# VHH binders against Flagellar brake protein YcgR (ycgR): the designs that were tried, part 35

Target 1, 263 residues: Flagellar brake protein YcgR (ycgR), of Thauera aminoaromatica (c4kar8)
Amino acid sequence: MAELSTPSPASPAPLDGGRGDELEKFTLRGARQILQLLQDLITHRGLITAHTGGGHSFMTAVLKVDEERGRVVLDPSPDPQANRRALAAPRLTCVTQLDGIRIQFPLVGLGEGQDKGRPALFAPLPAEMLRLQRREFYRLQVPLAHELSCLLKAEDLARKPVEVSARVIDIGAGGVAVVVPTGAAEFVIGGTLPACRLALPDGEPIELDLEVRNLNRQTQRNGTEQLRVGLRFAALPRAADTRIQRYIFKTERALNAKARGGL
Below, E stands for the ipSAE of ESMFold2; O stands for the ipSAE of OpenDDE; V2 stands for 0.75 times the mean of E and O plus 0.25 times the DockQ between their complexes.

## First folded at step 4 (VHH)

Design D42 (from pa4 with T50E; framework vhh_7pa5_2)
Fold by ESMFold2-Fast, scan of step 4:
Structure D42 (fold): chain B 263 residues (1-263), chain A 121 residues (1-121)
Amino acid sequence: as target 1 above (263 residues)
Amino acid sequence: QVQLVESGGGMVQPGGSLRLSCAASGFTFSSYAMSWVRRAPGKGPEWVSEISGSGGSTSYADSVKGRFTISRDNAKNTLYLQMNSLKPEDTALYYCARDLDYWESGTFDIWGQGTQVTVSS
């Protein structure tokens, strides 16, 4: 028996947990900058996810920019219901990526028509576009089920080598946060931990140098203290960078798939 | 011309099987990880599966684990999705997508037109 109704997934979380004011430095408001970025999306055939609200979205692309009429032309969804939802929406939130940089922009006043005899969607040029250039600010909360760990090569108070297996609690393009037992090793802000080993579920552990950026002591409910250590990737090779970023986006996609009714 | 062309969709009964294909051209296929993404009527896009450039690593959405298998033939520049034990919930338009160097959830460079899969009696 087919289900007559489908659940609506939640809307995607705001970038950087809703810290819109901190994103102003990455926001393009100049007409020439917006036009150039849209043209770059056309040139690279960037896949755009257009969120129509109520947990609904569809995949589209910018087909052209009509400078004379001040509008963008978008590829319609092959699903007529998605197009109807888009046309009824007060706003589309468009999300894409170009050269590893997240791009997000609103479209308001969507209409439909034809471009070169084919169905198309039209919207006025966006007044702003977000171009987030520093992916190291994004941090994925690591699922406990992944049991992600990093073997830290650190020193004790006597500068003797010590190895500590630390649980990875979050990971981003620029680093990881780990939890270690209090007193397991000495950490100095700005100090480098050489040849640490990050265990990802997709292959062999990655050997990398980590810089200590922050330290935070946390007390658990049972009264024990844990040390949270923020670690920055130092001189990360491209192959290791690629593997880490693929883990992040693969995991985020799986979490997004669960949120969209894919369990 | 960089292109991805999906095929193999169709109508199938619950419990049935389909094999989707994606023919890639205009780029070095073996240098890119590839994904399958689907969109059901009235829902947002759902990432389905991913395979590394060499084929050595694969991953799946929880909704399809144990039922779907992603594979590739780099000599033929072709990506596959073997779909077994199909459910009405698998009804969607399926897209082949080329993964970016800096992967981001819900974003890809170069995608195909999609192939329709309908699971109904």
Scores: ipSAE 0.000, ipTM 0.176, lowest interface PAE 12.7, mean pLDDT 77

Design D43 (from pa4 with T50Y; framework vhh_7pa5_2)
Fold by ESMFold2-Fast, scan of step 4:
Structure D43 (fold): chain B 263 residues (1-263), chain A 121 residues (1-121)
Amino acid sequence: as target 1 above (263 residues)
Amino acid sequence: QVQLVESGGGMVQPGGSLRLSCAASGFTFSSYAMSWVRRAPGKGPEWVSYISGSGGSTSYADSVKGRFTISRDNAKNTLYLQMNSLKPEDTALYYCARDLDYWESGTFDIWGQGTQVTVSS
């Protein structure tokens, strides 16, 4: 059996219906539109990240659309464990892009078999597909010089409340990734951290609720261990969203200027 | 518009070398981790290699470790994959991909059209 090492596919998390009716205008439900979009993914050799739950995912692609049987045919993972997790999952959340536009759709009832003598995965056609502009998924790598931090309200190993100041390493419209010293706090995927405080330049800290979406342990070159935590904005006020987007835009513009001429 | 364009593929004999390039445009290249992903005929896509935005962290699939080297030139908005000791099993279409989150995310939002590598005698 082959043992494969891959990057953590747990982050960023798929968009969910928690954004409510704002995502409805980007959702395709017409059978013809769904078929056309899937065919476009085939034509453009679209790579798909399929999330199987529990922070697991694998890379796949649509091989073909079987309109007569109402099914999509997918490339199986070269990793047998990933395929077993996919087949056991009640639902896959598939995420890809086409011309910089994010595309996301569910697959339910995954099976395995063969297509023209080669291993393949099969699933019924999705009833809906989300087609969303790329800018909403942009992640800015935060310059170290900005010293951007987030005060997390979490629990220690004994489930006692603790406050941890975490360095923000990236930030986007949907969340932040932070670095926490190992042992400073305990995090559970899907858990909520209430009333955390995000410190942005040029203003008061933003108070917000964060959901833990992914965890990754990392050993630094000096031997110190740190935990990288992906955090989703659970309920972001409009004013906070505006400040975060302004910071991202301003910083990206400055980095682009620096990259062209150097500083 | 965000765009990735791969080049440098071709035909090579077993034991040979190739260097792939990926030209990025339309985004702040240094702010993103990048990966190489390959797809061989009849096989699913396989992640090959990763590099952080600064270039300070790299990782590789076990099948290519010690033979391939990923690097980047942020001043030129270019990603590279140096491929040494090529094997027939390395025959595939190679894509560069923008890694959306921090290094171990493995979730890609932008990739190129791919460049074909064929290792044959």
Scores: ipSAE 0.000, ipTM 0.302, lowest interface PAE 11.5, mean pLDDT 78

Design D44 (from pa4 with T50W; framework vhh_7pa5_2)
Fold by ESMFold2-Fast, scan of step 4:
Parts: structure tokens; C-alpha cells; sequence
Structure D44 (fold): chain B 263 residues (1-263), chain A 121 residues (1-121)
């Protein structure tokens, strides 16, 4: 009877993540601080990407914090496969954003059950949470109404050139995350996609070379799968950098103004 | 054509109950979080309640917690707000609102026409 040992999964760090020795000053370890941050995620209805390893993730949210039992309650995926992967994983790496600040925390010992008659996932409170306040970690969640797209130049499984219009879901100083249908093209981590075209609302599309950094098969809330691709700007001209930063700034200001108006 | 249509408002005495409905069309309803927002006479909009897409996650403003219940039927593309123990201060036009996939600071992109709730003795 062999003892089953699973290797530690690769860390699904932010697209422009720092080294572990540099992250200590951003790490919250106090129980009260952790509870407060989790409550802030509930209050602001923060959507969480839960990475289960093997390039898989699902969208979730913190439903509540059970302080008496020392656990968090999470919204399960409507896809039973995503929930099975989560329950089988040695840890979940949860990634979210609050006011442009990247938040990341591990959950270990995931279980399933019900909360007041509704299916739920639960785990012990995390022992630590990262709150990454650096400009390089900032990611603007792109409003769906903006319909921001990036035309990717890639290859299919037969190694034929294909162009894929991908929806941009987040954008920062160092790159974008896009969504494509599974099977639309072949992506290789570390590979370069030359002469891709990023469409911003004002002006001509920006021509960019993009490096593939991460691939995640994500189960949507409706149970459908999509491929999330993390892309780094390999060579960003100053004019393009200025336009991207201006888009981020204007969009953030508009979102903040809408929030203060109560709309 | 994205559309939200509210119904179920009316006049009720204090302590009464009403159930509001919001019929959604033109988008994949289960893929979006939804909120109820109200506008009282002479006041700005006030967020009331939120519900996740196909999950069971909900949240409420402190003013309505314990009295109102938000729910959804994704097979019918319909959002509901059950309002119990109504007070005169609940008098407002109630809007159904679509939340963007990222929920930060009350970001709504589509609103319904509103349904009027009047609580008077």
C-alpha cells in the first residue's frame, strides 16, 4: 500500500508577480486583518478566480465568513467537474481585486455541504492573504460594455496560421488577459504572438507582440468552458503605453464617478 | 436587444408585503449578477440587494436586511424581490439592474424602467 504524495502545484502568480522574498511586506497574517479583508470582499461583491491547479479555474465569491467555526463559505460552480477538481486539489489559489489592488490567498481543506439549504463549498480561514499594492500588479477589469478585443495571430492544431478575435477581460501596464473558445488556436507558454492588434475605443488598433504567460481553462457561472490566456507586452512602444494608461485612467475615473453617484 | 422589465409594485399599508419581478431578455441571464436599486422621492439612488449569477450568493443593505429576500429563476430569466414588513421609508421606485462581471463600487450597465412601491397608512 503506497503512500500517495502529490507534488506542490505551480503557483498561479499574477501576470507580473514578484518574488516571494519581496511579497512579505504585502502579506497579512493577523486573524482580525484577514477577517476584515474577507468581509470587504463580501461587501464589495468581489468576484474571485479560484485556481485548482493543472491550468483549471472557476469563478466564485465569498458568501460569508463563519467566525464561530473558523471557516469561509464559497459559491460553488454550476459545473460538477469544476467542483470535483476543487475538492480534489491540495489547495485553491484564490485571486481577486479590490479598488485596483490585487488580492491573493490560499484555501486548504476544501469541503462541500449546504448553507441554509443552498449548495456551498467551505474551507478553514486562510492563514495569510497577499494584498499587492504596487502599480505593476494593478489590473483594470474591462467593462463588458466596452467590448474591448484583441486580434491574436496564432496557429491551429495543424500548424496553420489563424486569426482569433479574443475578448479582453483585464488590462494593466504589463499585459492583458483575454478569453477565447477552447480549441480556437494552439497556445504555448513562453511563445510569442507577433503583430497582434489591440482595439481601444479611441483611434486605430495598437499593433503589439504578445508573450503567452498563462493558460487557464475556466468554467463560467453558466457551466460553459472558456480558455483564459494571460499575455505580456513583449515590446511596448511609448505611444502605445501612453494610450493604454490613458484608457485605464479614464475608465477607472468613470467607474469611481458612477459608484459615488450610486449608479 | 438587452432589456429588463420590472413589475409587482403597488400601494400597501405599513407591515404589508409585495413581491417584485424583473424579466430579462437579450442576454445570457445566468452569466450576470443582478441588483435591486431604489430611488425615493427627493433622494438619490440607494442600492438594496445583490445576487450572483447561477450561485446562491446574496447581500443586502442594512436598511432592508431581514425583511427583504432576493432570488432568481434562471430557467425563466427572472429576478425577484420579496419585500416583507414594509415601512413608509421603503416608498420608492424600484429598479432591476444588471451588474457587470466585475462587481466593484456598484457598477451597473443596464437598468429597467422601474416599478413604484408606495407604503402609506
Amino acid sequence: as target 1 above (263 residues)
Amino acid sequence: QVQLVESGGGMVQPGGSLRLSCAASGFTFSSYAMSWVRRAPGKGPEWVSWISGSGGSTSYADSVKGRFTISRDNAKNTLYLQMNSLKPEDTALYYCARDLDYWESGTFDIWGQGTQVTVSS
Scores: ipSAE 0.000, ipTM 0.103, lowest interface PAE 18.1, mean pLDDT 77

Design D45 (from pa4 with S59Y; framework vhh_7pa5_2; at its last look DockQ between E and O 0.05; V2 from the best seeds 0.00; counts 0 for: pae E 17.1 > 2, placed apart)
Fold by OpenDDE, look of step 5:
Structure D45 (fold): chain B 263 residues (1-263), chain A 121 residues (1-121)
Amino acid sequence: as target 1 above (263 residues)
Amino acid sequence: QVQLVESGGGMVQPGGSLRLSCAASGFTFSSYAMSWVRRAPGKGPEWVSTISGSGGSTYYADSVKGRFTISRDNAKNTLYLQMNSLKPEDTALYYCARDLDYWESGTFDIWGQGTQVTVSS
């Protein structure tokens, strides 16, 4: 009778590419730091995705930190089944974002109860919290004065090739968000825009392929509708990456200096 | 509490139709673009459709274009997906998702539990 070793629930895939050493740099283990970060999550009312394993998750939030008892109070799911899964799980993996920084932390020993007469989930304070400030997550809001633009090679509704000059509103290591007039082109999420040109202030435009990641219609205060397009750098030469990074850093520094009253 | 709850899934024959619904709660529904995403067995998530907060703009994956229609009722905080001319390839768990311009973590920050759609003869 060969004991079919129940495959150990696949550990949440290690956060992809960072060398183990890089992960340690972003791991908070100090009690004070952990408490502060949890408090920040409360203050910002950050929604947390709690993974219970097996591909299941539910949305929650940190409601309270009980320092005296060394526990966190979480908002239970409105789905009783999700709560049951959570309570049965040996470990919750909580994922959230604060100020563009991905935060991940484990909770073990989950229990249910009441907090001030309301149903709540309780867990001991996490022993560690991962705060991943990946450069790729950072998006710089582009100052209007910089007039960054991206020439998009897209298609119109008739699938005719069109070139659209789009204003860049934010930029990061991984991509740009642009605004275009409504109807200027047809965009498809997941679609690739080849051989686009990103104009930076420091030199010649960068030719690059862009992938459409999101589309949002925005109404301006004046009632004009614009399409915000989130674009991923599908293929970025190293030299281009360096230029983009340089621009981001330089601009951020300038903005910070201005904010401090230095400019 | 922010919540999305999908419904309307089921089993249908090829060429059939289904209408999915997603009830949203805990946030200002009209302020967010909403999307449908599906996951077929053994495959990664596939974007299906997006509708703007106002409902004035709709977007579709090529695989569903002309067959699926996304709509919303902001007064009812409900997202819909009308699926016509269903194919076996449309078999998947369908998720309602709140669309955020979030690059690395995906474009969505909130998901429902999904509703199963099975297209089989």
Scores: ipSAE 0.008, ipTM 0.290, lowest interface PAE 8.5, mean pLDDT 84
Fold by ESMFold2-Fast, scan of step 4:
Structure D45 (fold): chain B 263 residues (1-263), chain A 121 residues (1-121)
Amino acid sequence: as target 1 above (263 residues)
Amino acid sequence: QVQLVESGGGMVQPGGSLRLSCAASGFTFSSYAMSWVRRAPGKGPEWVSTISGSGGSTYYADSVKGRFTISRDNAKNTLYLQMNSLKPEDTALYYCARDLDYWESGTFDIWGQGTQVTVSS
């Protein structure tokens, strides 16, 4: 069972914004395209999750693009600790969504100062912005008005059973992300939470087993630290899957209808 | 200091197989989920597969499910992608990427240089 005797060596392709190829229309690597996307994020008031490393992040937004100085201006956290972590980080990884497309970009050399007399964070413009389509793992951002919750069966610091009602912030075919106050319970990546109850607006709560996939301590725009827990549906009956998909579809349709009627 | 280096790409006929490798250095490899992401001609970046830090959980794009297998060797700080039953539409630059704690979101902070896979008759 032989392969080719003389395989071609791997050719590195640098991710350089100055390199013109057919992928440029999808990957924003030109300075003008980057400026336009950052401006679109301002126009649409796009919320950005900025990862500072060590499982920490904070919510921010682009306030301004300073073309003269080649800088992006970000909304600082009201939590001084979140800002200190961001300034100490060698790299900030920013993630947002625009029209269902995941957008992520790095910021290096973060500084602090003022813009229009208000505190601000500054960084050089990113060299590239990635546009990533992951329809298989699309996450609907749950409207706050829906008050979607999941009752989690977890353990406290002493490993005693505790029940925590967690707010569902996003939902997809494979799982949910929930927010819990820091210290409300302990979660172990890979651990199973049995017989949790997912409350959708219509009908009885769905009882299901959830697996802890990820943990992120996120500082909200109001300065409060929250623990974001990513949870996978460990086993999802077809009827439950249908209800979740129906909720996602119905909510997306309603949000699109509102957008057509008034911003 | 942190680095990801891909290898194993090449030219192959439809129906063939290739195994990609990614050597990681400068960080605690076992503490991070790792992903493969590809960029095909005329397309934007497409997520292909993710593996948890322990290797206990794997995820695949529908387009590669049943044909590709992601794996890792934490003792060797190496990530693998076994690609079987290759199709012309699998032609792309394949990137190894480090996934942050919320890896289901596809949040990547470190990327390799990429390795070219070309599936052609």
Scores: ipSAE 0.013, ipTM 0.451, lowest interface PAE 7.6, mean pLDDT 80
Fold by ESMFold2, look of step 5:
Structure D45 (fold): chain B 263 residues (1-263), chain A 121 residues (1-121)
Amino acid sequence: as target 1 above (263 residues)
Amino acid sequence: QVQLVESGGGMVQPGGSLRLSCAASGFTFSSYAMSWVRRAPGKGPEWVSTISGSGGSTYYADSVKGRFTISRDNAKNTLYLQMNSLKPEDTALYYCARDLDYWESGTFDIWGQGTQVTVSS
């Protein structure tokens, strides 16, 4: 029996940055990764607890990322005192969660201004973001050249069966993330998609049951809308687990070889 | 559109009772733990209570334990907070929030706009 419940989720305390190298393996420093994570927070309308120090905090959200100016735009508090404390603080420690993973990042240089004629708070993009994955699942970013796909047996809004061939964006021992065109099917968080088929580059597709864990609406560069669906493997057979892990390790080694040869 | 709408707030004397409601739409309500969070003037958010998706597990902050009762009706997509023996320090804007503690990580991703509870005189 294991108890991991957290009875006080409303104002999560920042993790102690003085924990040395324990947190370094969870720290994102790449600009590309930071921008993508911030965009994901925007899309999910993620609620952020911004800690101003002295035991004070306020609830906010990232309204947009201004990539050209290198800034994040935050929702101001309806409480003017909270906004004054935020503007006076040398830094904000922002804490939130996305897809069951704790996210923490600092913002420095907070300023007040207008966005679309409404009050807003602004700060430079963070130089780093802490992303704590507690399930210990590595997630390989699937190369586009592999065109890895998963056939989903889902339902439309009228609850009629539809089959959707979804491109796999990432894969780990515990699940996949896929993208589908918006409106291709109706997905319900917590719902089970039975008898889906994961197509790996070699061998026959793996038949497996998937559970929907998260949904994120995204607009691609070409303007098409798509839905990112986080899926957990249910009752994964040992043979299927072995094939998935083999694909992950083989692909990771190939990517490392490409990176060295690309110098 | 995912939406949470709180109601049932008002003014009440110390020792009184109120029942808050939160109507949920745009998502499968029963798949999520739900929480009540409050914000008093000039203070940060304070977690009040959490209920599991099925309603089988409930949790309370020490400051409200024994006085408040969280519940849900999954057929009506509605979350409730019964508040008894109200004190002036319970005065706050009360939010319902969709809680991601399904994985025991305990983070909110969606809020309502809040309903005001004022306990005075």
Scores: ipSAE 0.000, ipTM 0.136, lowest interface PAE 17.1, mean pLDDT 76
ESMFold2 (binder alone), look of step 5: mean pLDDT 86; pTM 0.863

Design D46 (from pa4 with S59D; framework vhh_7pa5_2)
Fold by ESMFold2-Fast, scan of step 4:
Structure D46 (fold): chain B 263 residues (1-263), chain A 121 residues (1-121)
Amino acid sequence: as target 1 above (263 residues)
Amino acid sequence: QVQLVESGGGMVQPGGSLRLSCAASGFTFSSYAMSWVRRAPGKGPEWVSTISGSGGSTDYADSVKGRFTISRDNAKNTLYLQMNSLKPEDTALYYCARDLDYWESGTFDIWGQGTQVTVSS
């Protein structure tokens, strides 16, 4: 339900190609970056899931990068049917993980042959590679001193509109987690809360639509029950995204400086 | 097409100043952090400075802190590096780079061609 917007780094399924604009900032196009990333996959002996379409995939690895011929050399599957499907596919979508970071890239024009007398698959170097950092799932723990709040536009148990000022406990590129008193409003996973207002320390509150991602009832050490609500940013405007990322960056820098200073 | 073009490099004496510029095109400039990275002769690339998309946050390498100032003009899609109190050790090819990671500098996807800075007497 809730997980459709952000695939896990451990998921073998390819990311949706219809999100080209959303994924642009995570796409590497520099020749040096692409070559370095492919070499990192070789060095770490990274296993790659190559998707051939129609729900079919096989395990492979980059054996070497042939810069002179502009191609990658891949380990063929021990299953001859998987290799035939790969060669017949118009493109392979390769998915792997390096240090918890999801890496995805296309290969077009797959051929077969031999490398130093051993069977191998060959493809031209990819023009682009997607590098989805764990920071897409990173959550800054909001310092209590910042008093971050989000005014939620929700409904009570009788379906009447209610406004709830919720304390923001963590924030990331994709959303916030808030705490509300139990019973303050009704939340349904997958439900949308329109025109909510996120108050950052600087400037006017950011108006945004939030999707309910998860719910967790927590009993605090003092016996107080709180509802923790995970909320995803729906269609966040770029100006709002920039302000949120600025807040996260500034706060991380300040926390790192405090830790380094010992104060 | 995404493009970054650096300018403003040149030859200067120790203690002198230079201002580097980087003209960006083909993307929404204000949505990305931008960095300056330099490469000295015979050495690998060294990160110099980063500025957030809004310009509200900056960070510097210890070697340039207090001498260099990074800034941006989002209306002109231009990144700047003001370099003061230049030292021979600052001699390098200076690149501007689009930074994918506002939290950690070094995840660069687009680089300019670079502008040469030479500090010598």
Scores: ipSAE 0.000, ipTM 0.109, lowest interface PAE 17.3, mean pLDDT 77

Design D47 (from pa4 with S59E; framework vhh_7pa5_2)
Fold by ESMFold2-Fast, scan of step 4:
Structure D47 (fold): chain B 263 residues (1-263), chain A 121 residues (1-121)
Amino acid sequence: as target 1 above (263 residues)
Amino acid sequence: QVQLVESGGGMVQPGGSLRLSCAASGFTFSSYAMSWVRRAPGKGPEWVSTISGSGGSTEYADSVKGRFTISRDNAKNTLYLQMNSLKPEDTALYYCARDLDYWESGTFDIWGQGTQVTVSS
């Protein structure tokens, strides 16, 4: 069941159609949003991998969006065979990234011609674009036995400084989720908590700045409420990052070994 | 704001050497694994090499193993590819890429036109 090796960073594969329902919330269908995203790709000179089917793809870029004609202009491949495959394909699946966000969209009805005297490929504007926001890095569910805590420097309801020891329930490369008693402190999404202290099992607490990203009230089985706070690492030093990654890796390996104890 | 700018390409004879550079800006360079990807005439993109954020781990495609060396200078926010014993089949546009394994698909950012390497003959 476990994967042993990290996959080679080969060409990105198009998203699986079997996950279509889960991806609906990331799908843009508004004409203005589609035009803006395509314009962002032009501004950032984003490289696009266009999949033509049959295991074939080529690198391209959006050169221009022609709103009046309702079409996008693409950079043709320097390989004439790749262009012929693209023109013969019933659909191109275009994949790119913008600031770590995966963007995927179909192009149907590809044609060829010239733009300003230079060869170009043309296609109608896509009816939809998939824009997957950057996911959180892998999050390790922290074993209760590890008693991981983070001392938060926050404010109470009267805006007075308060320190609250919060239990860490999950941890990843980008942040932690902690649980605090309701009313222990006030948290504002986007607010920064400076000089917090993360206690890992090995070594001294790590001092770090945390940004509040999300808040959820959770009702425990016994009817009491806890506040779950999602916190992003801000300005994480290399040594701290290394310690956090070692903890995650070591704990994941131990949990995987335990899960396979049944043989 | 994230920008990767490749340089160092050119024309060389078979058996020659080139060193490519990639200048990174707009992000914490040492926090990301970095890769080189190439596109040869008539072929799709081919992954060439990856280096971890710390520089402690490197991986190479079988086609370049033993001939190419990937390295980085985190103080200068620069990625390098030392290419030795170049062959005509190494002729390609070479792209610097920031590895973003946010959904386990081998996705990465590729910026700009790349740098052209042509091995004559």
Scores: ipSAE 0.000, ipTM 0.159, lowest interface PAE 13.2, mean pLDDT 76

Design D48 (from pa4 with T50Y S59D; framework vhh_7pa5_2)
Fold by ESMFold2-Fast, scan of step 4:
Structure D48 (fold): chain B 263 residues (1-263), chain A 121 residues (1-121)
Amino acid sequence: as target 1 above (263 residues)
Amino acid sequence: QVQLVESGGGMVQPGGSLRLSCAASGFTFSSYAMSWVRRAPGKGPEWVSYISGSGGSTDYADSVKGRFTISRDNAKNTLYLQMNSLKPEDTALYYCARDLDYWESGTFDIWGQGTQVTVSS
């Protein structure tokens, strides 16, 4: 039971506040939208990880929304220590998912009481809720200075195996977009490229199976034609997923620091 | 990308049996411990069962011990929960969850939409 309250490095951690400007467009602030989303969490019995600060969290759920009193009712932790930390915290950061969509919201002014004769936690309705599309739809534009590449294993026009080094222009949890020289290889939407190698900084290339999802021929300002290929990760080893996500988070933090600090 | 999809729920009479399945994608399934977690209407989540990445270690909540069996097929990226001698109090939405046993047992980062189990006479 105590196991369900223990946080980990890969638990659904709150997003960095330095991304606030990028995340504003995904933030719900309308009272009706907030009520609808909370009711959806109740209907689908969504599991919520509530972060209390200091690396502590516990698993909870929304039991009901009390619109008349303007508050939510949460299931308390079976761990009394977790409940004490939650009540002492200036805010809870609640993280969940619904149909693959990440949902995050703050709760301030947590109190303790009873609901239907059972212990419950109460908080005023959140003023905002973050609603992000599936993680695989989020794309980081790769800085040119990083010179990320992916070695693609494909076939040429004569159906001979070829290796093509492609520049990675964007990357997300679900895949990459790359630029390849026109005519270097044949790509078919829905086709699989086995054992490709993604080069990330500070490590060996990651071996991946990639599925071709889209193709776009673009003419650059200088008149040069290039092929942009969207590639989905067919399946990722745990270590590969961790390294890719670390790269994305680290790069976003650095870019946000530059924007904020004038670097 | 990382996804868990549960199935196999349904309606059954007390004393009956059901087998739940969870299809995993987007990660190296054998590298992660897995758990089943359930939630009854109006109640919070309850951890049900655990299995290590290799399948060599299992654990169960006292409420289901001796009645439920957790197992996995790493070649098929599938987790199972065999539920026998079902009771009305087993009625809940059942979630498959990825367990980060390496850092701390019972810590979850991903779980699915759940599959409904209803035990009624």
Scores: ipSAE 0.000, ipTM 0.237, lowest interface PAE 11.0, mean pLDDT 78

